# VH-VL binders against o27280, part 49

Target 1, 266 residues: o27280
Amino acid sequence: MDSMNVPEVLEIKRIVEESESVKTFIFSWDFRREVRPGQFVMVWDFRDEKPMSVSLIDPVRSEIGISIRRVGEFTDRVHGLSEGDLLGIRGPYGRGFELMGRDILLVGGGIGMAPLAALADEATARGMRVDALVAARTADELLFLDRLEAAGVNISTCTDDGSCGFKGFAHERLLTLEENHDMAAVCGPEPMMFQVMRILDERDVPAQLSLERYMKCAVGICGQCCLDDTGFRVCAEGPVFWSQELSRVREFGRYRRDPAGRRVPW

## First folded at step 19 (VH-VL)

Design Bg1
Fold by ESMFold2, fold request of step 20:
Structure Bg1 (fold): chain C 266 residues (1-266), chain A 119 residues (1-119), chain B 107 residues (1-107)
Amino acid sequence: as target 1 above (266 residues)
Amino acid sequence: QVQLVQSGAEVKKPGSSVKVSCKASGGTFRSYGISWVRQAPGQGLEWMGRIIPRTGRANYAQKFQGRVTITADKSTSTAYMELSSLRSEDTAVYYCARDDQYEGNFDPWGQGTAVTVSS
Amino acid sequence: DIQMTQSPSSLSASVGDRVTITCRASQSINNYLSWYQQKPGKAPKLLIYAASSLQSGVPSRFSGSGSGTDFTLTITSLQPEDFATYYCQQSDDTPRTFGQGTKVEIK
């Protein structure tokens, strides 16, 4: 590691209102610096810096999109910005998803659909058949349905309250879906990912899962994103892991860590 | 496929207002916007403004700022455009169209609502 | 506002002809350009988006090309149902703006 990357200050070109709580911020981007689905960037609002998933990768227009859920002080400030305002972006960082075969299953919960939307665009562009299970608490929180449909993705939905699609959890809906996939990609709340991983493992479907952890440096030197037992750094060896890699991780699906490194139950 | 169905033709006097409705059938608006575009007799197409029904946020072309109000009701999947202080030059066919937030193109369009302003 | 200029304003053609319509933006719009067909008394119909992507259900005789400021709509073998007015539209910036239209008439 030679140095920490410095944020590049970029103008917000466009804001897409995905839901009441989620916006996608679109920036011009020089694709000589490649971006892969599943990688993340650090977003700097000139006060604080947080990791965010890339949800749109468009080399033809030289644009990337970063989807941000309003969940606290930092994201409240970012959601208050307008087109033309500035943000700092450093990255991309981390290991992205790998595509294989012809048939892929995506399972996304909430904002976890963001990196999967980018993956879906790439998979369909390669001629793969893409099925997506999109989960949220309510219909208005189901993300990227219109984009996925336009890309030719076969969508199944589930909502906790039953307002759209199957009423219940993603793993319950997964049990009722026809299975003929060469691989799966999973991103969402960690308890959901654990249940989905267990089902996919029993079905012998190769699966890649994207974890979210606290990050400070994003380049692997501070240790804040380390997983229990293995020493995997989410920012360096992840955020995307194969299910086999995660089977060796005690904390996955059981607890998380706060910024001080203290175990906190899910 | 979603279809946009607009309210019927209107004949109005100068100085009055018109409110045109646009209802989605065969689906809901979801994350799409609804734009309003008008066409005077024998003329081209003119964008008036857009609403994102999911959030209620509307934006207007400067020419119409202060005279146009665009609203939406998610529960009925209906958008509305109200144009006030009508003049004879406002005689036109008014279209609603589903507006892709990423692409910014329009598909589908409503069938159009003829508004005639005459005394 | 981004000005969109179409050429020609009208043209006459026969069934089977190849016709081209051009559209120029007053500044670069990348490929944020769509083409519409409109027949009298009907709503416009989307033909092409993203400069060159064919909308579902549109015949392959329609094609679009260009990027930046200069764009072309081509009909390779004109059919009787293609006699209409054609509009380009940019979506790179607000307000969305249309070209003035190109009327394609039977010779």
Scores: ipSAE 0.773, ipTM 0.873, lowest interface PAE 0.9, mean pLDDT 89
Fold by OpenDDE, look of step 19:
Structure Bg1 (fold): chain C 266 residues (1-266), chain A 119 residues (1-119), chain B 107 residues (1-107)
Amino acid sequence: as target 1 above (266 residues)
Amino acid sequence: QVQLVQSGAEVKKPGSSVKVSCKASGGTFRSYGISWVRQAPGQGLEWMGRIIPRTGRANYAQKFQGRVTITADKSTSTAYMELSSLRSEDTAVYYCARDDQYEGNFDPWGQGTAVTVSS
Amino acid sequence: DIQMTQSPSSLSASVGDRVTITCRASQSINNYLSWYQQKPGKAPKLLIYAASSLQSGVPSRFSGSGSGTDFTLTITSLQPEDFATYYCQQSDDTPRTFGQGTKVEIK
């Protein structure tokens, strides 16, 4: 894949309303350009550009889906768009998830479920047994439950307020689950991922985690998404990392860099 | 497993309005939509509109635009379809159905509500 | 709007027969096509979605095929409980539209 691309202007084919704050935008896609779960694209609204996870990969229909959470000015504009409107898309970029074994555990929090939903589709298509721990603050913020269920995923829910499933955090729910898996994929708030990774390591379960950092170029040039002490670039060496790799990253679960390069605690 | 239970049969006069309810039991709406489809006696199926209960956003077939209103109450897991300015041609069985936002298929369906419009 | 045309409008068949129903879209709908079965006085029941995916609990004698504009529902060996009206439905665009239906009757 060409790492430095001009955004392709694509029409929004369909919009799925995942929650009050999350929409999935579906586009026609030429699959001569391969895309893997865990990879991201740069979305351009002709004013600004932001990295977004691919949440749907459908080679049969020649479609991809990009899930976007409304969190600021850029995403406010995007959420105001309708079917038939245009967006610029370049990518995909980064390292995606690898599947191994027969039994996989997905642990996702909030919008972190986006790449995991795509991974779930691939895993189930391969005949793997997929368990998913889906976490959110409230029941109304739980994402992709219907889609995961339709795919044959075994779902366990966790909410901060107990409005659905286990009352508490994802790592707390994970402690109550005794079953081990061949592999785990994790994506969500970094404090959640940090705790989940520790549990999985103690259980000797190989784990991949998807990190989120401020990105500018997406091609490993600007260094804006560089992780302290390792030099890992989230856009190039990531965003998916093995737990062994993240164990070397001091800032993981503790802080991130803001657009000005300052440390910002989680 | 989710089931949809609709309100009972209605008999209305021309020019009046009817409001049909659709309650989800055995689960929640989650991210599914609720579509409304009607069927006149001896005729086929006609899509009227859809609501996403989670967000409250609805869209309608052009034929019914301005005359139909679809709403939902998340606290009671109930969707509503209100049709105003009723005509004899509106005599039909009205169905609600769970609407998959990705696939666009309908499953499950409510049992249907017969609406008769006569002077 | 996308027009859906089913063929035939009605057919007579016997138990054990192979039955084929076709549905044509006025424009390409990819594989966004579902098939429903409806019996008198009952709500429609989903049989097939995504043109060829069998809904859970539906007998394997039902199958769907096609992509683009032409689609087919096949019943390999008609059973007594299969006498009903069948509908195709496109979900590629709004408004959602149905075929006019195919009534499968006893010969």
Scores: ipSAE 0.910, ipTM 0.946, lowest interface PAE 0.5, mean pLDDT 95
Fold by ESMFold2, look of step 19:
Structure Bg1 (fold): chain C 266 residues (1-266), chain A 119 residues (1-119), chain B 107 residues (1-107)
Amino acid sequence: as target 1 above (266 residues)
Amino acid sequence: QVQLVQSGAEVKKPGSSVKVSCKASGGTFRSYGISWVRQAPGQGLEWMGRIIPRTGRANYAQKFQGRVTITADKSTSTAYMELSSLRSEDTAVYYCARDDQYEGNFDPWGQGTAVTVSS
Amino acid sequence: DIQMTQSPSSLSASVGDRVTITCRASQSINNYLSWYQQKPGKAPKLLIYAASSLQSGVPSRFSGSGSGTDFTLTITSLQPEDFATYYCQQSDDTPRTFGQGTKVEIK
């Protein structure tokens, strides 16, 4: 664990092009540093450092994959890299998902499917039945479908434009799905997660949800990732929370904070 | 379930070009790649290049760079390989194959397109 | 480029025989190794991926083993439909490369 808080410079072994806006970067990884689905790493491009979800955990090959959506200057620079180029990685950090029972439902929106893809691999390896609801704006933005199918996951899709599967939002599709799951794992846009959490709570399905907040230290000292009303630190007590933990959080699903700490609408 | 159906055999003269199509039936490409592999008579298999139809990005084996162009049309689930400046050594069966980006294996394969280059 | 060398180039065998084909990579490829079967006039068919994982619909008499540089395809009880040419293929690095093939013929 000696390198946990210092970025290790790693070579990009392979790049998987998941969509026009999402790439998965695969690195060799020493699994003496254990990684669990739902944990995150800090990715350093030698100029800036951002938290990213781990989407592939493969101890047999000694590889991890980190999925990154192009959304700004940092991610544009990373998307411009090639196999053989270098990135700094520190971590993993945070609380990952906990698996229980025999049947799990995954609900992912956009890049939120990344940590759920890693969880799906672990769940199927344990012999669990895995259902996934994969949401995006369009068919071309549905992530990890081929990988999930190859893993034996039962996939339902929804797209805002109806180009694949159910036309509409994830929570609308969820209302039409089977209710016979032992647990659920949810990751995506926070408004989507709030709506999904309400439905799962009504169905008495234990749910874990993965949150994103602004991060600086990633080890829970600076307070930049704190949730209002509870003092929970996303980087330390999360990013994965049980729905019961989140029920005490007034900000969840209602607003976010900019880097200066000001409340802004979703 | 997905099948790859290629265009028919062609006989070409040296110096010309050939364009082979590869259509997915029973599904779409989604995030898979489409690779092109050729096999000269009595010879082994040679990878030529790959496209990721979802992104439109292609990459080529160095041997073929500059002579081969691989494209895809997502709306018709069809990939194309065009080889220019043909010569007799290009006589081969040309296969397309669905390319798993994570595993890097090929499944399924198209039925193959025989291209004969002769005077 | 990673060179893949198969051995033997050809062999003769009888129905019921155990057949072993080897494939050597010029550098470590982890387990990024696949095996294909090809019959004359037909496209190759995937048998094994990730060195040892059996493709769906492939008979259990086929098995693969190895990692790093040395790999083996085994057919435990050769059947009449197994007379074909077999290729290994690495996917650790670009370009993807194939072995030269091993022709399995009826004795």
Scores: ipSAE 0.810, ipTM 0.910, lowest interface PAE 0.9, mean pLDDT 90

Design Bg1
Fold by OpenDDE, fold request of step 20:
Structure Bg1 (fold): chain C 266 residues (1-266), chain A 119 residues (1-119), chain B 107 residues (1-107)
Amino acid sequence: as target 1 above (266 residues)
Amino acid sequence: QVQLVQSGAEVKKPGSSVKVSCKASGGTFRSYGISWVRQAPGQGLEWMGRIIPRTGRANYAQKFQGRVTITADKSTSTAYMELSSLRSEDTAVYYCARDDQYEGNFDPWGQGTAVTVSS
Amino acid sequence: DIQMTQSPSSLSASVGDRVTITCRASQSINNYLSWYQQKPGKAPKLLIYAASSLQSGVPSRFSGSGSGTDFTLTITSLQPEDFATYYCQQSDDTPRTFGQGTKVEIK
């Protein structure tokens, strides 16, 4: 049996309180099992299981971090855990981000900054110039700012209410930035990603975007995360897609499927 | 770079309480903590506790638990440390410091607040 | 609690000397170790974090090494402004704990 598909029971080493609604859980990790930014793991609290992006990859300390936003019953339970408690982790799964060029632009919204934070660490370690546009509803919800700054990332912030940085949405802020990059990585609310992708396409900037869909198996079998018309499985062919691939996905930026498979708007 | 500015020196009687403030510059609190560390005259550094201003959650060293309260006001970007039932042994310089949640290091530090407890 | 033990408690050195200070943790703390410099009447100043990462603005003559339980702060060529007290601090567990300090004095 492939050990990758068997959950390992791991102890929560540390908990970082990112915001009122987001916590990062740190685990010891055996890096004989490689993990890439943009990949996800399945987190099991011995009652339910959910996919979560890896937000920290530290081979020096042999640790990974998983950032979790409090959004429902499962995450409520997880947020109630303490250091020393146990969780089941299996993975990593999916296609991660690919780095290319010298200059990279990261555009993230809310919890979407989680995989981008990990990508930022890798990019800066490679000597790339990293610019990050970090978006959130309010200043208190902006994630990973200090961590990104410490890594040498040039940060621009935008908030819906203007409490920090540019008042408005990420795509609006992006329109005010004229500098081009060799590539971009995008993750956040799908309407945001849709608008950002359009702008990047117009500027001929290659872009990778990470999608979020309801997942069950994480191994491309159940089909719960299939994208309409293309048959792309977010857990297998994604969650990271190139903009050219997403241009073929009708539902992108328009609607999603809920756990019952019903079409619901964003 | 955030700067931390603390309130002025205090002279207190035994049994009383002292509340020291620590104001952070640069806008609202980010995803860092504020730790309080004290240093008695001629002695080393002693960690008292920490608060995560964004969430308001605080934890304390066992030595001070029940006697110290750390709070934060996000609207003014100010953290507070209140120490009750003061004793002569509490005479020290009290520092606030930015506490990196990932690294656990302290940077920057406030300028310190001298607290003298005497009859 | 994790106990941090520095060695030596004090040392005398001259300008230009190589100075080495050690810090030992009572249990493994990975690389969650920071070094601070403190001068009389001043707040501590961060020099090294993550055992070996030099804080921005700190001279390159300062370096840190070690992992697990044994750590070292090295000053390759002591300068006049380096006479101070140095502290190690573990950040692997709560409560955060410091070494007792090492006073570097002029010979």
Scores: ipSAE 0.936, ipTM 0.962, lowest interface PAE 0.5, mean pLDDT 96
Fold by OpenDDE, fold request of step 20:
Structure Bg1 (fold): chain C 266 residues (1-266), chain A 119 residues (1-119), chain B 107 residues (1-107)
Amino acid sequence: as target 1 above (266 residues)
Amino acid sequence: QVQLVQSGAEVKKPGSSVKVSCKASGGTFRSYGISWVRQAPGQGLEWMGRIIPRTGRANYAQKFQGRVTITADKSTSTAYMELSSLRSEDTAVYYCARDDQYEGNFDPWGQGTAVTVSS
Amino acid sequence: DIQMTQSPSSLSASVGDRVTITCRASQSINNYLSWYQQKPGKAPKLLIYAASSLQSGVPSRFSGSGSGTDFTLTITSLQPEDFATYYCQQSDDTPRTFGQGTKVEIK
């Protein structure tokens, strides 16, 4: 398995412009290496390396997509790349989402919709009913709406400024939705996920949530992404966790550790 | 489902410019593109270029490079195609179409705008 | 540019006939191929995308197949409303390119 940990240099086949701050990079992929929604890859631009969720899994075309939000120096460089340019990719890593039941609720915020978009494709392909609550600050930041619609997903949107759909946060919109589902998958800002999880728990809806933490090795060795008091490594035991697991994680929704290991509030 | 409504027919002189509009219904632009395709009388379909309204980035066919400009106004959900230095061979029906960035198919299409270039 | 060669340019058929139209790409385009139907004075209508996916609302008598360079549009049983011009279109690379079109006429 050591070969999996060596970045494979891949050509950017296509770039999808999702928003002003998000691009999806499409790569050829050898599906002998299985990848599931919720798993992540390490993206290497030959200067730095960052974990990124897989947002597209297309075994028919032998392609994957990685959606990247422009947030810093690394992502700025990546966003400056063009089709035909090269990136190093190793993985996939981590525990992905598990599908169960007949209907599923997806709750995503911002770039958190990336793994959920891939999950939506898998769920719909399996014949599941998929409802998606897509949240963003503004209408222009809502992601993957066209993909979701094309897949047959029933979409509900909410924006902080009310520019599209429900005005407010995802958990507030969720409170207005009375229908229960067999399971839920959640990904986005951790404060959002924390509130959403509470609501889902009260409704006895099994939920999986994808966490984001600072990662270095991605293979559970360095411990940089360890969650306090549990020993959970986001890269190994996660990034997808069940709500029951996260109930044991006191830092969830409250704080995280920065690259220096300091506790910082959300 | 988004609908595309284009501006009306145009009659232009050679050497002049034409600007065709394409208004999208359904509120603000999503992550799709707007492609422009023209069709000369009795001829096939020819892709001219595409814009991603959310980002404003446009790509053009080499044949029209430097002569076509595609823009979008997010506030009005309207895309524009301006073709300059018009020639008689530019006489055609011009279509805008929703361009899916993942599939690359065109759906839906505008109703088309007839542009006639004559002396 | 990727050239799309469509054949035949025209064909005559009767209601109930099986109609087959082919499209060949100058290079592999995976399954990034769409088929359109166009009637006189109207905009093209998407029939098939991703080479074989039927667009919503399109009758099941339409089907697409193929991958790589060779693609086929099939109408299992031609209906009166199917007399039109059909185009293939590749979306693997820019510029997007179309086949020359196939006019399906009544025999």
Scores: ipSAE 0.937, ipTM 0.963, lowest interface PAE 0.5, mean pLDDT 96
Fold by ESMFold2, fold request of step 20:
Structure Bg1 (fold): chain C 266 residues (1-266), chain A 119 residues (1-119), chain B 107 residues (1-107)
Amino acid sequence: as target 1 above (266 residues)
Amino acid sequence: QVQLVQSGAEVKKPGSSVKVSCKASGGTFRSYGISWVRQAPGQGLEWMGRIIPRTGRANYAQKFQGRVTITADKSTSTAYMELSSLRSEDTAVYYCARDDQYEGNFDPWGQGTAVTVSS
Amino acid sequence: DIQMTQSPSSLSASVGDRVTITCRASQSINNYLSWYQQKPGKAPKLLIYAASSLQSGVPSRFSGSGSGTDFTLTITSLQPEDFATYYCQQSDDTPRTFGQGTKVEIK
C-alpha cells in the first residue's frame, strides 16, 4: 500500500476550513516519498479518484496538506469526512515548479493558490522575495492570505465583485504591478492563466503555469490528460509547463475537452 | 491590527443562561476561527470550543457538549458564546481568542468577560 | 485528552535572572506547542508558537525549545515586566489543552 501507483490509505489528521467551498486535509507523510510544489496526488474516497493539489509540504512535522474545492459528488463526499476518517492517496505525480533567481511573482486564482502556497513556503525558506497576486470572485474566496502573510509574502488581492482589493480580474491587476521579477508561477482558471501568460511573455518574465485536465492513470499511459496540438500529457510532462511550451497549444485558454473527448467552451 | 472586544461582566442565577459577545475591530475574521476559553478564579485555562466564522461551523469540547452554543455574524464581525444551565462552578472569566487553524494557537485574545453564578 | 504538565508550579526570581520553565505532554505532539504569558486581571498573550517560533513583538530574551513530549520556555534575563504566570498549550489534538501554569514571582 506504500507504492506510488497503489493508493496508500491515510488517516485525516486535521481539517482546515479555508472557505465555505475549500478544505485542506492534513495527513502524516513519509518524506522518503519526496513532494515538490506543483506536483499533484490522486485522492481516492473508496468509490472514485480525483487529482488534487498539494498545498502544504512540512517535512519537520512530517505532514502534507491537500486542498479540495467542493464542486460535485466526489468532493461533496470528501468534504463530509471528519478527522480520523480515511482517504487513499496515490502519488505524488507530475512535474513541479522550479525556482530560480531571487524574486518570484505568484499569480493564483481560486483553488489555484493551493500549489502556489506550497511554493511560497519553499521560496521564502530559500530567502527569495515573494510577491503574490491572489484572485477570487469574492473576499470570502481569497485563499491562504493568512498563511502567505505569516511567511512574509507581499500580497496584492483582486476580487470580481470588488469586496477586497482591486475590483476586476487578475490580469487587469497585474498590469498595474511592477515588472521586477526573475520568474513567475501561475495557477488558476485557464482563461485567467492565458491572459496572465500573455502579459508575462510581453514583459520577458519566465513563467511556469499549472494546468488541470481530466486524469485516470496519472502516469501518462491512458491519454486522458493530453493537450491538443502537442500530445503533452498533463500528468507526465506537466501539470506545470513553461510559457513557451504552452504557446504552441491552441486549446490552452480557449476550450477544454470532456471525458468523452468532446470540445467544451470554458 | 485586529482587536477582540467582549461584552461586559454578568451576574447570573443557577439554571439560567449567559450569552457573551466578541466583536472584531481593525479587520475581519477571514479564515481564522474564534475560540472560547474560560478561567475560573485562581485556576488555569480551559478550552470550550470554537467557530469558523467564514463557514459557520462550530465544534465543542466534550465537557461542554449540549450546554454551549457558539455562533458568529460575519456582517458585524461578532462571535457569540451561550452557556446554558449555569452552575456555581461556571463562575469564571470567559475569553474569546482568534484561532489559527494551522497552528492551533490563540492570538489575539479578547479582554475577558467575568461571569458570576450565584443565587 | 492530552495532558500538559508544567514544572515548576511556582518560582521566585530576581531581575536579571535566567528562568526556565518546562512542559511535558502525555503523548508526542511534534512541535504543536505554544507558550502564553498572563498577568493578573489580563488576558493571556502569545509568546512562542511551534515550540520555538517567537511571536512578533515579543522580546528576544524569550525563547522556546523542544519537540515530542518535552518543551522548555527560557527567559535569558528577567525583566520587571516578566513577572507573570506562564502557560503551555498543545494544539496537536482536540480539545486543545493547557498546562496548569507556572507563576514567576519577584524575590
Scores: ipSAE 0.807, ipTM 0.906, lowest interface PAE 0.9, mean pLDDT 89

